# VHH binders against f1rd40r3617to3795, part 24

Target 1, 179 residues: f1rd40r3617to3795
Amino acid sequence: FNISVQSGYEAISQELCVVTCLKDLTSVVDIKTSSRPAMIGSLTDGSTETFWESGDEDKNKTKSITISCVKGINASYVSVHVDNSRDIGNKVTSMIFLCGKAVEDLCRIKQIDLDSRHMGWVTSELPGGDHHVIKIELKGPENTLRVRQVKVLGWKEGESIKIAGQISASVAQQKNCEA
Short names: E, the ipSAE of ESMFold2; O, the ipSAE of OpenDDE; V2, 0.75 times the mean of E and O plus 0.25 times the DockQ between their complexes.

## First folded at step 16 (VHH; framework vhh_8emy_2)

Design r4 (at its last look DockQ between E and O 0.80; V2 from the best seeds 0.00; counts 0 for: pae E 2.3 > 2)
Fold by OpenDDE, look of step 16:
Structure r4 (fold): chain B 179 residues (1-179), chain A 124 residues (1-124)
Amino acid sequence: as target 1 above (179 residues)
Amino acid sequence: QVQLQESGGGLVQPGSSLRLSCAASGFYFDDYAMHWVRQAPGKGPEWVSSISGSGGYTDYATSVKGRFSISRDNPSKTLYLQMNSLRPEDSAVYYCAAERFWGDSLTPAEYDYRGQGTQVTVSS
């Protein structure tokens, strides 16, 4: 699943549209999980057929995925894919998104309740600024839960994120309809 | 309105069996972990058993493991506790409780919903 997020649109003229397009930064961030780190690769392999499943280590704790961004990486969105329809014994029914400069100083930015049959991406916008840590707290009615994919969208410092608007706009619109 | 109604308690002899039931209504039953908690006179609440929303996972207090069995029927929104080889120390009021998120509650008092309880007395 390819995620393209339009972060901004500016019409300069009738013939020229500039769109700010975010990049997939998932490959350049560090991901940690509250349990079973050996399965982290499944979160970023580009397949919703694989998954991270929480382990016994956190069966009585809030499960979490922690994303750490390196300097120069600016995350704008984080998306999490879950499939409660398939993961009947591993449902995610609550997601809390937190972000901050450090793990010790995180602020809650979004909380979402998910339908017990939810299938698809859950996305949170991240506040602007120097936020290097994103934590997703996950809860459900099961001792374990599954997450299929994680995506981080943003931009790298020094790189232009402005592109021709026509192509980006159409892609962005399509993705928004699928979300 | 959320309701949890326990039944099946009674007076029995040691070594006997009882089956408790808890009828749930007013919430999405299968989206909640369910628990049995008991409280004996003069004692605090004691966790007995838990079952996940789907019923795929169960857990038991050491004191009841191997003797008690928790189960649920989501279509009928009913929680069960099969209690075998009952002992006098099992005597207590048994409560059914619902927890939206597995493991989120540190104590039985923190469960989202709880019934009125059913008395179980094991005595010769």
Scores: ipSAE 0.822, ipTM 0.911, lowest interface PAE 0.4, mean pLDDT 91
Fold by ESMFold2, look of step 16:
Structure r4 (fold): chain B 179 residues (1-179), chain A 124 residues (1-124)
Amino acid sequence: as target 1 above (179 residues)
Amino acid sequence: QVQLQESGGGLVQPGSSLRLSCAASGFYFDDYAMHWVRQAPGKGPEWVSSISGSGGYTDYATSVKGRFSISRDNPSKTLYLQMNSLRPEDSAVYYCAAERFWGDSLTPAEYDYRGQGTQVTVSS
């Protein structure tokens, strides 16, 4: 049946579209840093020319960025932009991504080493669900370090039209927004 | 193989100067914070000074600040300690050490790499 073949293709296409067609949720999450909170705007302003630089509050300690998603916010990916080739005195050579329901119950989900010439985004996929806390622990060979941007990609519950079937409301909204 | 080789120690009188060198190999020197640590007989290791991977930040133990100067030359993969106004209490074996992440170690025993040491003896 060509109808059956079309349904199979459509189901595969919808699943791929959901995974790849996520919304930028960075403006609707809460972001905190281990130091210099006045510089947080540089992480979310859409520019890799600005930066957050760690300060005295976390001297000789692990530096971190903590992102909190309220109920209804389903973060799927978090991405962090660093530029060790430009930020020679503020390099980031290790990132650990942690995620959980509360700051006191975080699990490590990715650890990556970066070389001293890394320039670009580092992305971690997040566990499914909503109401997450995401923490990125940052280390390097300098007394301070810089991060140039963060992004959170995902979807918001309850923004889609109601559709009979097997797909959550947020997934259906993402497909409708692309139409 | 990682190697850290110190040199420049010796026997000197109080008030003298010495310059220690540490030649590094087997790792990307620029990517490591570097430290000087000293150990006198019968005592635990004592942190002396640290320098960031780029060389842009230095820090010193209070007992040596103003008298000692740490530096590094990343092209030649060499760490230095200029020791001025030496005192008898500065007598120790001096080790260079490397740490991939600034501030990660709580004690000198936790550094990633440590050299063989060079003896400094300050005596009248």
Scores: ipSAE 0.465, ipTM 0.788, lowest interface PAE 2.3, mean pLDDT 84
ESMFold2 (binder alone), look of step 16: mean pLDDT 86; pTM 0.878

Design r5 (at its last look DockQ between E and O 0.74; V2 from the best seeds 0.00; counts 0 for: pae E 3.1 > 2)
Fold by ESMFold2, look of step 16:
Structure r5 (fold): chain B 179 residues (1-179), chain A 124 residues (1-124)
Amino acid sequence: as target 1 above (179 residues)
Amino acid sequence: QVQLQESGGGLVQPGSSLRLSCAASGFYFDDYAMHWVRQAPGKGPEWVSSISGSGGYTDYATSVKGRFSISRDNPSKTLYLQMNSLRPEDSAVYYCAAEKFWGDSLTPSEYDYRGQGTQVTVSS
């Protein structure tokens, strides 16, 4: 007769929640505009004192900003800064946020009307999954309009989703964060 | 209630001038593009001229370009159309209209608001 005894024990370590920061992904996405592509740098320079202003290429057409994400980039929020109080002749009074896999396959996710005196950021949450293209359609009472900044926040492959704030014991039993 | 009230029409001879006014109330005037539209008997509405919310951009139908001038005074909520060198084919009811988003309307019947109109008659 052969006898085997298993006497090893391992401590199991699990982090209930792995916390990381959402990143500003604006510098790693491709941004295009419906007109005046030479002014795109004003949307991404971190300044609300510069602007992109629509031009002749989209005269009498809907104005737009299109953001394309490469594989591995997961956008969670998109934000657009406008200042109707300064940009009297170039106001933005409507924004429609769309997203999808390609420019020909976009769904509306948010529409917002803006006050004629609006100054600040307008933010849309983006649905999860494999969305690769974000489009912002812009309208107003002027033949041209201005946008002063765009930001994209999210995470890159290999990052954990951050959970801000406290987690209750009952929530912790139902959910775990990934490393 | 939104109101647009045109005035300044009348009966004039060819070559004369008229100035139309449109008084607006009930909405924030400078947030709307404004338009003049005319309609002759038995015809559909015809776009005449447009002005952006701030007043910085204007556009005209080819049939009136060089003869008509659109303007607005946002503090007084008033739109104007100066009509010079009037011709018999300019005879129509002239309406002012408001459009929330520049270029959204495909036809003059799609504007957000329209007034009652003022008659312009140009005859010998």
Scores: ipSAE 0.364, ipTM 0.741, lowest interface PAE 3.1, mean pLDDT 83
Fold by OpenDDE, look of step 16:
Structure r5 (fold): chain B 179 residues (1-179), chain A 124 residues (1-124)
Amino acid sequence: as target 1 above (179 residues)
Amino acid sequence: QVQLQESGGGLVQPGSSLRLSCAASGFYFDDYAMHWVRQAPGKGPEWVSSISGSGGYTDYATSVKGRFSISRDNPSKTLYLQMNSLRPEDSAVYYCAAEKFWGDSLTPSEYDYRGQGTQVTVSS
């Protein structure tokens, strides 16, 4: 699954526009989970066929995925893929997105309730500024839950994210579907 | 309106069995973890057993493990507690409770929904 996030555009001609294109930063962030860290690789392997499944360590706790960004990395969006239709014994029915400068000082930025049959990506926009920690708190009706993928989109300091291109309806539609 | 209605309680002798039922309505039953909690006279609420939304996972208090069995039928929105080898110390009002998120509640009083309870008395 290819996630393309268009954050803005400026028309420069009848056929071309300058668009801001975010990069996939998932490979350059540090990911931690509340349990079973050995399965973290499944969150970023590009496959929705694999998953992270929470363990007994946090069966009576809120499950979480924590993303830490290194200096110079600016995350703009975080996206989480779940498949409650397949993971019937591991459903995620609530996601809370938090972000901040440190793990000890996080602010809630989004809360989403998911349908018991939800399949797909859940995306949160991140506030601008110097936030380096993203935490996703996950809850469900099961003792364990599964997350299939995590994506982080953003930009690196010093790199241009403006590109020339055409704005297509398909790109716009994709963005709306992921929101 | 959310309703949880317990039934099946009664007076029984030690060593006997009872099966409690809890009929649920007014909410998406299969999206909730379900619990049995009991309260004896003069004591606080005691967690007895839990079952996940799908029914795939169950948990029991040490005091009832091996004797009690929790189950659920999601299509009929019914929670069950099979109680075997009952003891006098099992005497209590048994409550059915629903929890939207597994493990989110620290105490039985924090469950999202709870019934009126059914009395279980074990006495010779």
Scores: ipSAE 0.833, ipTM 0.918, lowest interface PAE 0.4, mean pLDDT 91
ESMFold2 (binder alone), look of step 16: mean pLDDT 87; pTM 0.878

## First folded at step 17 (VHH; framework vhh_8emy_2)

Design s1 (at its last look DockQ between E and O 0.72; V2 from the best seeds 0.56)
Fold by OpenDDE, look of step 17:
Structure s1 (fold): chain B 179 residues (1-179), chain A 124 residues (1-124)
Amino acid sequence: as target 1 above (179 residues)
Amino acid sequence: QVQLQESGGGLVQPGSSLRLSCAASGFWFDDYAMHWVRQAPGKGPEWVSSISGSGGYTEYATSVKGRFSISRDNPSKTLYLQMNSLRPEDSAVYYCAAERFWGDSLTPSEYDYRGQGTQVTVSS
């Protein structure tokens, strides 16, 4: 990338870079909840205005969302949206992310505590390899809790996730100054 | 340091009322479910009542339902137990306990924090 300022005209040579773009795989994974499965649609409808609320089945138990990936799907990240500011009687204050090949054999990969007013996405990176099941264990100070959205990002086997991008002139200039 | 301090116990006649208080400090009170547990002489611990962090949900043991009322004031970090129509069988040491996650504990002994207790004696 050469910026010739001396010639009175800017010749911008854009360097092509390859970036990896993950896809939203939420629509192609199987989602199960520990209670009120009829509300699962609210987790994937793309709206934070709707929610899954745990039921009486889990009133004295850890609540959970289980994501199963089908063959050919490689999940890289899982994200969970929680709004404790609106869900004052249904707060989530703990999330544990587990993953593995089967529901019976999961490993803890992340644990996070949330404050009483947390609003937003909580994301966990998933380990590489042949993991097919993701489980999110949820706890709070209430007998019930709410989750607004779940999102899975990754890639499908056989599909290229590399996208040619253009480096901005400003970035190119910075690289030239550092060289 | 986490502290739970019970008060309000005493000797009363059957049919009378008492109000127990539990003053909490050293933790985020409103992020914990709170419980009352009692233990009578010669008996094991007995769960009495629970209240969620926000106070929006309560539960009672069958033995006290309709007579006892659990409540909390989060700003003052205080838990209450209003006990009406007291009976001799209600005589026990009453403990205040805190649980970080609702339903995480299977028994009263598994709560995260517990006070020293206050004695309630119901006798004619």
Scores: ipSAE 0.504, ipTM 0.775, lowest interface PAE 0.9, mean pLDDT 90
Fold by ESMFold2, look of step 17:
Structure s1 (fold): chain B 179 residues (1-179), chain A 124 residues (1-124)
Amino acid sequence: as target 1 above (179 residues)
Amino acid sequence: QVQLQESGGGLVQPGSSLRLSCAASGFWFDDYAMHWVRQAPGKGPEWVSSISGSGGYTEYATSVKGRFSISRDNPSKTLYLQMNSLRPEDSAVYYCAAERFWGDSLTPSEYDYRGQGTQVTVSS
């Protein structure tokens, strides 16, 4: 009998696969704020007409939103919606994105200044992997500030990578040795 | 170039009023909390009053509350301090200062920008 072994050599872009499979994970991550936790629902309700507003708990401190992803959740992007044109007494003019495996082990991954008229989403790419803590530090010239929405995009570990899996199955077929 | 220029100081009698102005240029005035700080001879700087970037929130030192009023006019980039019922202990050089992110500074020496000051002297 003739036995042949074929192995596939192919460059696979995981970024293309994850873009194809990316989901809105906002409802499955844990979100905490530096103040007024009762308003967290305004960050995740899908509306830029509602807001979270910081309160007395962090009046003289940097304000923050902390997002925790459990094992198996691979967050790829985080986005924050701010509207300084409407929130004239609660502006956000500085935003720092941090990411790590635990709150005590965070690294800054993006820092951006926003002008007094900024309206829209500010997005940060996240390092690969799962089980991340994401922190957004927020500052402004008022004693309180507002954020209108957050979104987390990514994928759940254990989901099939449909395009990559189909390519791998077609190429990595095994034949028995026959001679 | 950032500039903060105070004016309106002078020599007045006890019980008088003065209005200080601080003209700002060279930065986005609306994005800064603003402060008044005073320094009497032989003393360290003393925080007097603060106002948020929008003007919607103000704070006062207990020594001036009820007598002084801080305000700002963002279109003209001008900060004000109305000082009523002046006392000899209010005599000092008054400085305006800017803080980009309200609450980052622990002391008046840590503010981002400070003017040259205007002298207020209250005496008989």
Scores: ipSAE 0.520, ipTM 0.795, lowest interface PAE 2.0, mean pLDDT 84
ESMFold2 (binder alone), look of step 17: mean pLDDT 85; pTM 0.855

Design s2 (at its last look DockQ between E and O 0.76; V2 from the best seeds 0.00; counts 0 for: pae E 2.4 > 2)
Fold by ESMFold2, look of step 17:
Structure s2 (fold): chain B 179 residues (1-179), chain A 124 residues (1-124)
Amino acid sequence: as target 1 above (179 residues)
Amino acid sequence: QVQLQESGGGLVQPGSSLRLSCAASGFYFDDYAMHWVRQAPGKGPEWVSSISGSGGYTEYATSVKGRFSISRDNPSKTLYLQMNSLRPEDSAVYYCAAERFWGDSETPSEYDYRGQGTQVTVSS
């Protein structure tokens, strides 16, 4: 397939190849938690042996992790690692994913309920557009809960899209398909 | 079919002890926080005590702290309330209740499940 972009660019791309070129953006997003901000490093250190545990700041309140994307960052997926088999007194049995332009303007996009034996990553695809804030609300039957990792996948504005054996500067709709 | 059935109430003298039980069925007991709530005639429900799903964390109302002890046995799906040094002011119907997510409810009326209750009467 050949796609031409007007004005200054010649590119070849396909819809399937574009969606496979996501980057791990976790180190370039801002992460905040509803409690124990000193433990945020455990969410992004690349280890499922460390954890963030909720604390007194959100006692009897909804526990949450909030991810804010810097301008030019487009998050496509967010993943959360939970281990209820190890974290017996800190289980997470429900996750609600929200997104929006700001923390005060969030809409629910997905709710995932987890088995009390769940161990592993829980992933939500994010809707397209200019969603700059992602919030994960966390609930369970314990007074505190633990999350072991967070990961954000997406793309940075202005970066080229790598496809197999070719360099693509942009992606466009097939004009023949529209005509 | 969710069931919570309390037992162990009765008529006792001041200073006595009672142990209440709450047998649970029809839901994953281990995945719920559990509560005791009491209600005297003509009054609203009063929260008494709570215990987390694993049993590792407990809370008590100030009026019963040091006299009452909440516990649970997850294998037998049973919640308990040990009541010591009973006073006439403790007389009420005692209910057990379940809450899927710790802290979601602001009042006892918002818990997910509630039993029929057992009468405790402390009188000379």
Scores: ipSAE 0.481, ipTM 0.796, lowest interface PAE 2.4, mean pLDDT 84
Fold by OpenDDE, look of step 17:
Structure s2 (fold): chain B 179 residues (1-179), chain A 124 residues (1-124)
Amino acid sequence: as target 1 above (179 residues)
Amino acid sequence: QVQLQESGGGLVQPGSSLRLSCAASGFYFDDYAMHWVRQAPGKGPEWVSSISGSGGYTEYATSVKGRFSISRDNPSKTLYLQMNSLRPEDSAVYYCAAERFWGDSETPSEYDYRGQGTQVTVSS
C-alpha cells in the first residue's frame, strides 16, 4: 500500500465508477509514544529522513505508538514507515496493530514480522465501526528502535469523499491487491 | 532445528581467564538478542550479560561488570563471553540463550532458545 501520497482511494462501485478518496488524517489525530514524546513530531513531518527513536524508558519493554482519533474522524488505514537498512542498531522486526474504543480494551487486528533489511511502509486496515484508538506495538532485537513515519488515512464525517472516476475494474482490482 | 552449543568451560584458578563460546544454528542469529546466564549448584538461574542483535549494545550484571565482556560474530553465528579475574563465586554452568525481542523476557527461563550449558569451576 503506497502511503507516500497524502491520500488514497478505494472503489465503491464498479458500475458507477465511483471511488472513495481517503484523506490524510495524520494531522488531526493525537499521537503518543511510549517514550521520547519530544520526537513525535518526526513521525508526522512528512519526511522519512527523520525518526522517532525509543528511549531508555522502554529499554526492556515493548515500544508503542498510540493514535487517538477525535470524534468525527474515521480512520480506515494506519501505516508505519521503518528503515531497518539505515537503522541497523534500531531495527523493528515485529509490529502488532491493535485497535479499540479505549486504550484499556484493544483488540489485535494485525501482526507482522519484518525483514532485518525492511525499508518501507507497513499498513494495516482498520475495522469499520466506532474505533477511536489505534496502538502499534513494536519490537526488535535492539535496545532501542526507530520509526520514521506514521500515517493515518480515513475520512471525516460530513465530508463527501466520493469521486467520480474513470478507473476500470481491472485497474481498481490491481490497486487493491497491491495495497 | 535451532541449536545453541556452549564451549570453553573448565576448571581454573582464581584470577584466571576463560573465554566461552556459543555456536548458534537454525535461526537468524543477527535478529536475536543473545544472553549469557549461569546457574550455580543450589541456586537459581542468574543473568550474566546481554548483547543486542547488531552487537551495538551490551549489558552486564553488577557481579560481573568490569570483568566479563560479551561479544558476538554474526557472520559465524557465534556468541562469546570473555571472563577475566575469575572468582570462586563465578563457578556455575553457563548457558547461552537467544531472545527474539530485546527485553521481552523478564527471566532467564523465558528466553526463546537456550543451550545445554558449559561448566565453569573456579577453585584454588
Scores: ipSAE 0.655, ipTM 0.834, lowest interface PAE 0.7, mean pLDDT 90
ESMFold2 (binder alone), look of step 17: mean pLDDT 84; pTM 0.850

Design s3 (at its last look DockQ between E and O 0.66; V2 from the best seeds 0.00; counts 0 for: pae E 5.0 > 2)
Fold by ESMFold2, look of step 17:
Structure s3 (fold): chain B 179 residues (1-179), chain A 124 residues (1-124)
Amino acid sequence: as target 1 above (179 residues)
Amino acid sequence: QVQLQESGGGLVQPGSSLRLSCAASGFYFDDYAMHWVRQAPGKGPEWVSSISGSGGYTEYATSVKGRFSISRDNPSKTLYLQMNSLRPEDSAVYYCAAERFWGDELTPSEYDYRGQGTQVTVSS
């Protein structure tokens, strides 16, 4: 966003009320996988000890996780946890993050090659707005692969964003705390 | 400096066995699915067999299933193809290939790395 703050006001005001309202939205988005949808709960249960493992439905195909955010959900980041150190027969060595308003209109926003011993989160920042479809394409040298968690961070419409500075009436109805 | 070097081919009688080797260097062998592909004169490349990076999963073309066995030894960076009950139609140049992202729809000519091949000739 574009926010302009008068420099004189910043010098005079010592109080700053800036609160970022970034929240874990994973439980309120729809998640689909290219195979074994019965294992999707392992992606969202808050545990890196469980996993989704790809199966027969996408054998010999690129694997994917698709996240759909309904109107009013403003996803800012998506994160994917993989553990190639434990999942040696199910490694993920490539991730492509795609985003758009519909599944047929996705654009690549990030591609990451992963080390064969990678353990941890891989995060992509998302373009602004709501009502996104996010797709993560996954590849590796094994016939199947594992993903241990997915998280979506952002904010819901109707939850306040508090920003120091001046916001015009034509931009948004938001509370503003003067610093 | 990627190298794939096949060996173990030759001229044999029908019903014989051969074991092919493919020595790999210049890349992180464990991260690649490996393939055997064969090409007879006047024909296009034909996929024969594949093995996952860890070695835990294998696939075979219908024409060789039950007769051929693929394996790999990751510490020595070597891929193998044991060929039993050889037939005249198995005659071809056999080459190994490496693919980092197994499961993509690629033709044999689109693998990441390919060796120069070893000739196998099965004749009466």
Scores: ipSAE 0.193, ipTM 0.609, lowest interface PAE 5.0, mean pLDDT 82
Fold by OpenDDE, look of step 17:
Structure s3 (fold): chain B 179 residues (1-179), chain A 124 residues (1-124)
Amino acid sequence: as target 1 above (179 residues)
Amino acid sequence: QVQLQESGGGLVQPGSSLRLSCAASGFYFDDYAMHWVRQAPGKGPEWVSSISGSGGYTEYATSVKGRFSISRDNPSKTLYLQMNSLRPEDSAVYYCAAERFWGDELTPSEYDYRGQGTQVTVSS
C-alpha cells in the first residue's frame, strides 16, 4: 500500500468506500539521536533542505534515531528522508527499523539497503498498538551520515480518522492485484 | 566474485618508501570503507589506516601517522597506501580489507572482504 509521506491514507474496502486518513504525529512524539541532539529540530522542520548530521560521538558506531510515542498516540508508519545524491560524504546505505514497547526490548521489523544515489523517503509500517518505541539504525560507508526528515503517521485515540471518500479505479485495481 | 589483490610490497632499507596497491573487483567499491591492516610475525593483526567510501575521511594508527597516507581511486577501484620513512617495525604482511559500513569492525577477521596480503620487509 502506497502511503503519502505528507498525509497518509488507507482505503477501506467497504460498501460505503470509507477512507482512513492518518495524521502527522511527528510534532507530538519524542525524538532522540545517537549524536548531535541539537540538530534534531532539522529532522522535523518540514524541510528537506536541512538535516541532522551525526557527530563524533558515534563516528565509529551505528547511528540511530529513536522515536518514542506518548500515551494515546498510535503510530502506523514511520518515514525517513535521505538524500545521498547531495550528501556524498554522508551517505546512508542501510536502514534498520526496530520497534517495541520499551527501548530495551526492540524487535527488527524492516531492513532496507539504499542505493548510493538514493533520494527520497523510506517508510516502514509499524505493528498495531499504542506507546511504541521506534528505533532507526543507520549505517553507511562514511564516518558520518545525514538524515533530512523524519515523519510519523498514525492516529490519536478518541479521534475518528474515517472519512467517506471515492476510491479511484487505480487504487481498486492495485488492491485486487495485491490480493 | 569478490576479489581484493594487494601488490607493491618488497624488501627495502630503513628510511625508504613503498607504495602499496589493492585492486578491488566484484563489488561496489565506492560504497565500502577500505582499510589497511598488517600482521607481523609473532604478533596479532594491527589496524593501520582507514578511508571512507568517498575518500573524504581518513584515519591512521598512531604508529604510522605522519608517515603513511591512504588514498583511493574509485573509478579504477584501487586502494593505495603510501608508506614513507619506513622502519624495521613496519615489517609485516599488509592486507587490504573492505567494510560495508564504517566503524563496524577494525579487525581483519571480521571485515566483509580481505585480500591475501603483500609482504613488506624493512631491513638494513
Scores: ipSAE 0.691, ipTM 0.843, lowest interface PAE 0.6, mean pLDDT 89
ESMFold2 (binder alone), look of step 17: mean pLDDT 83; pTM 0.837

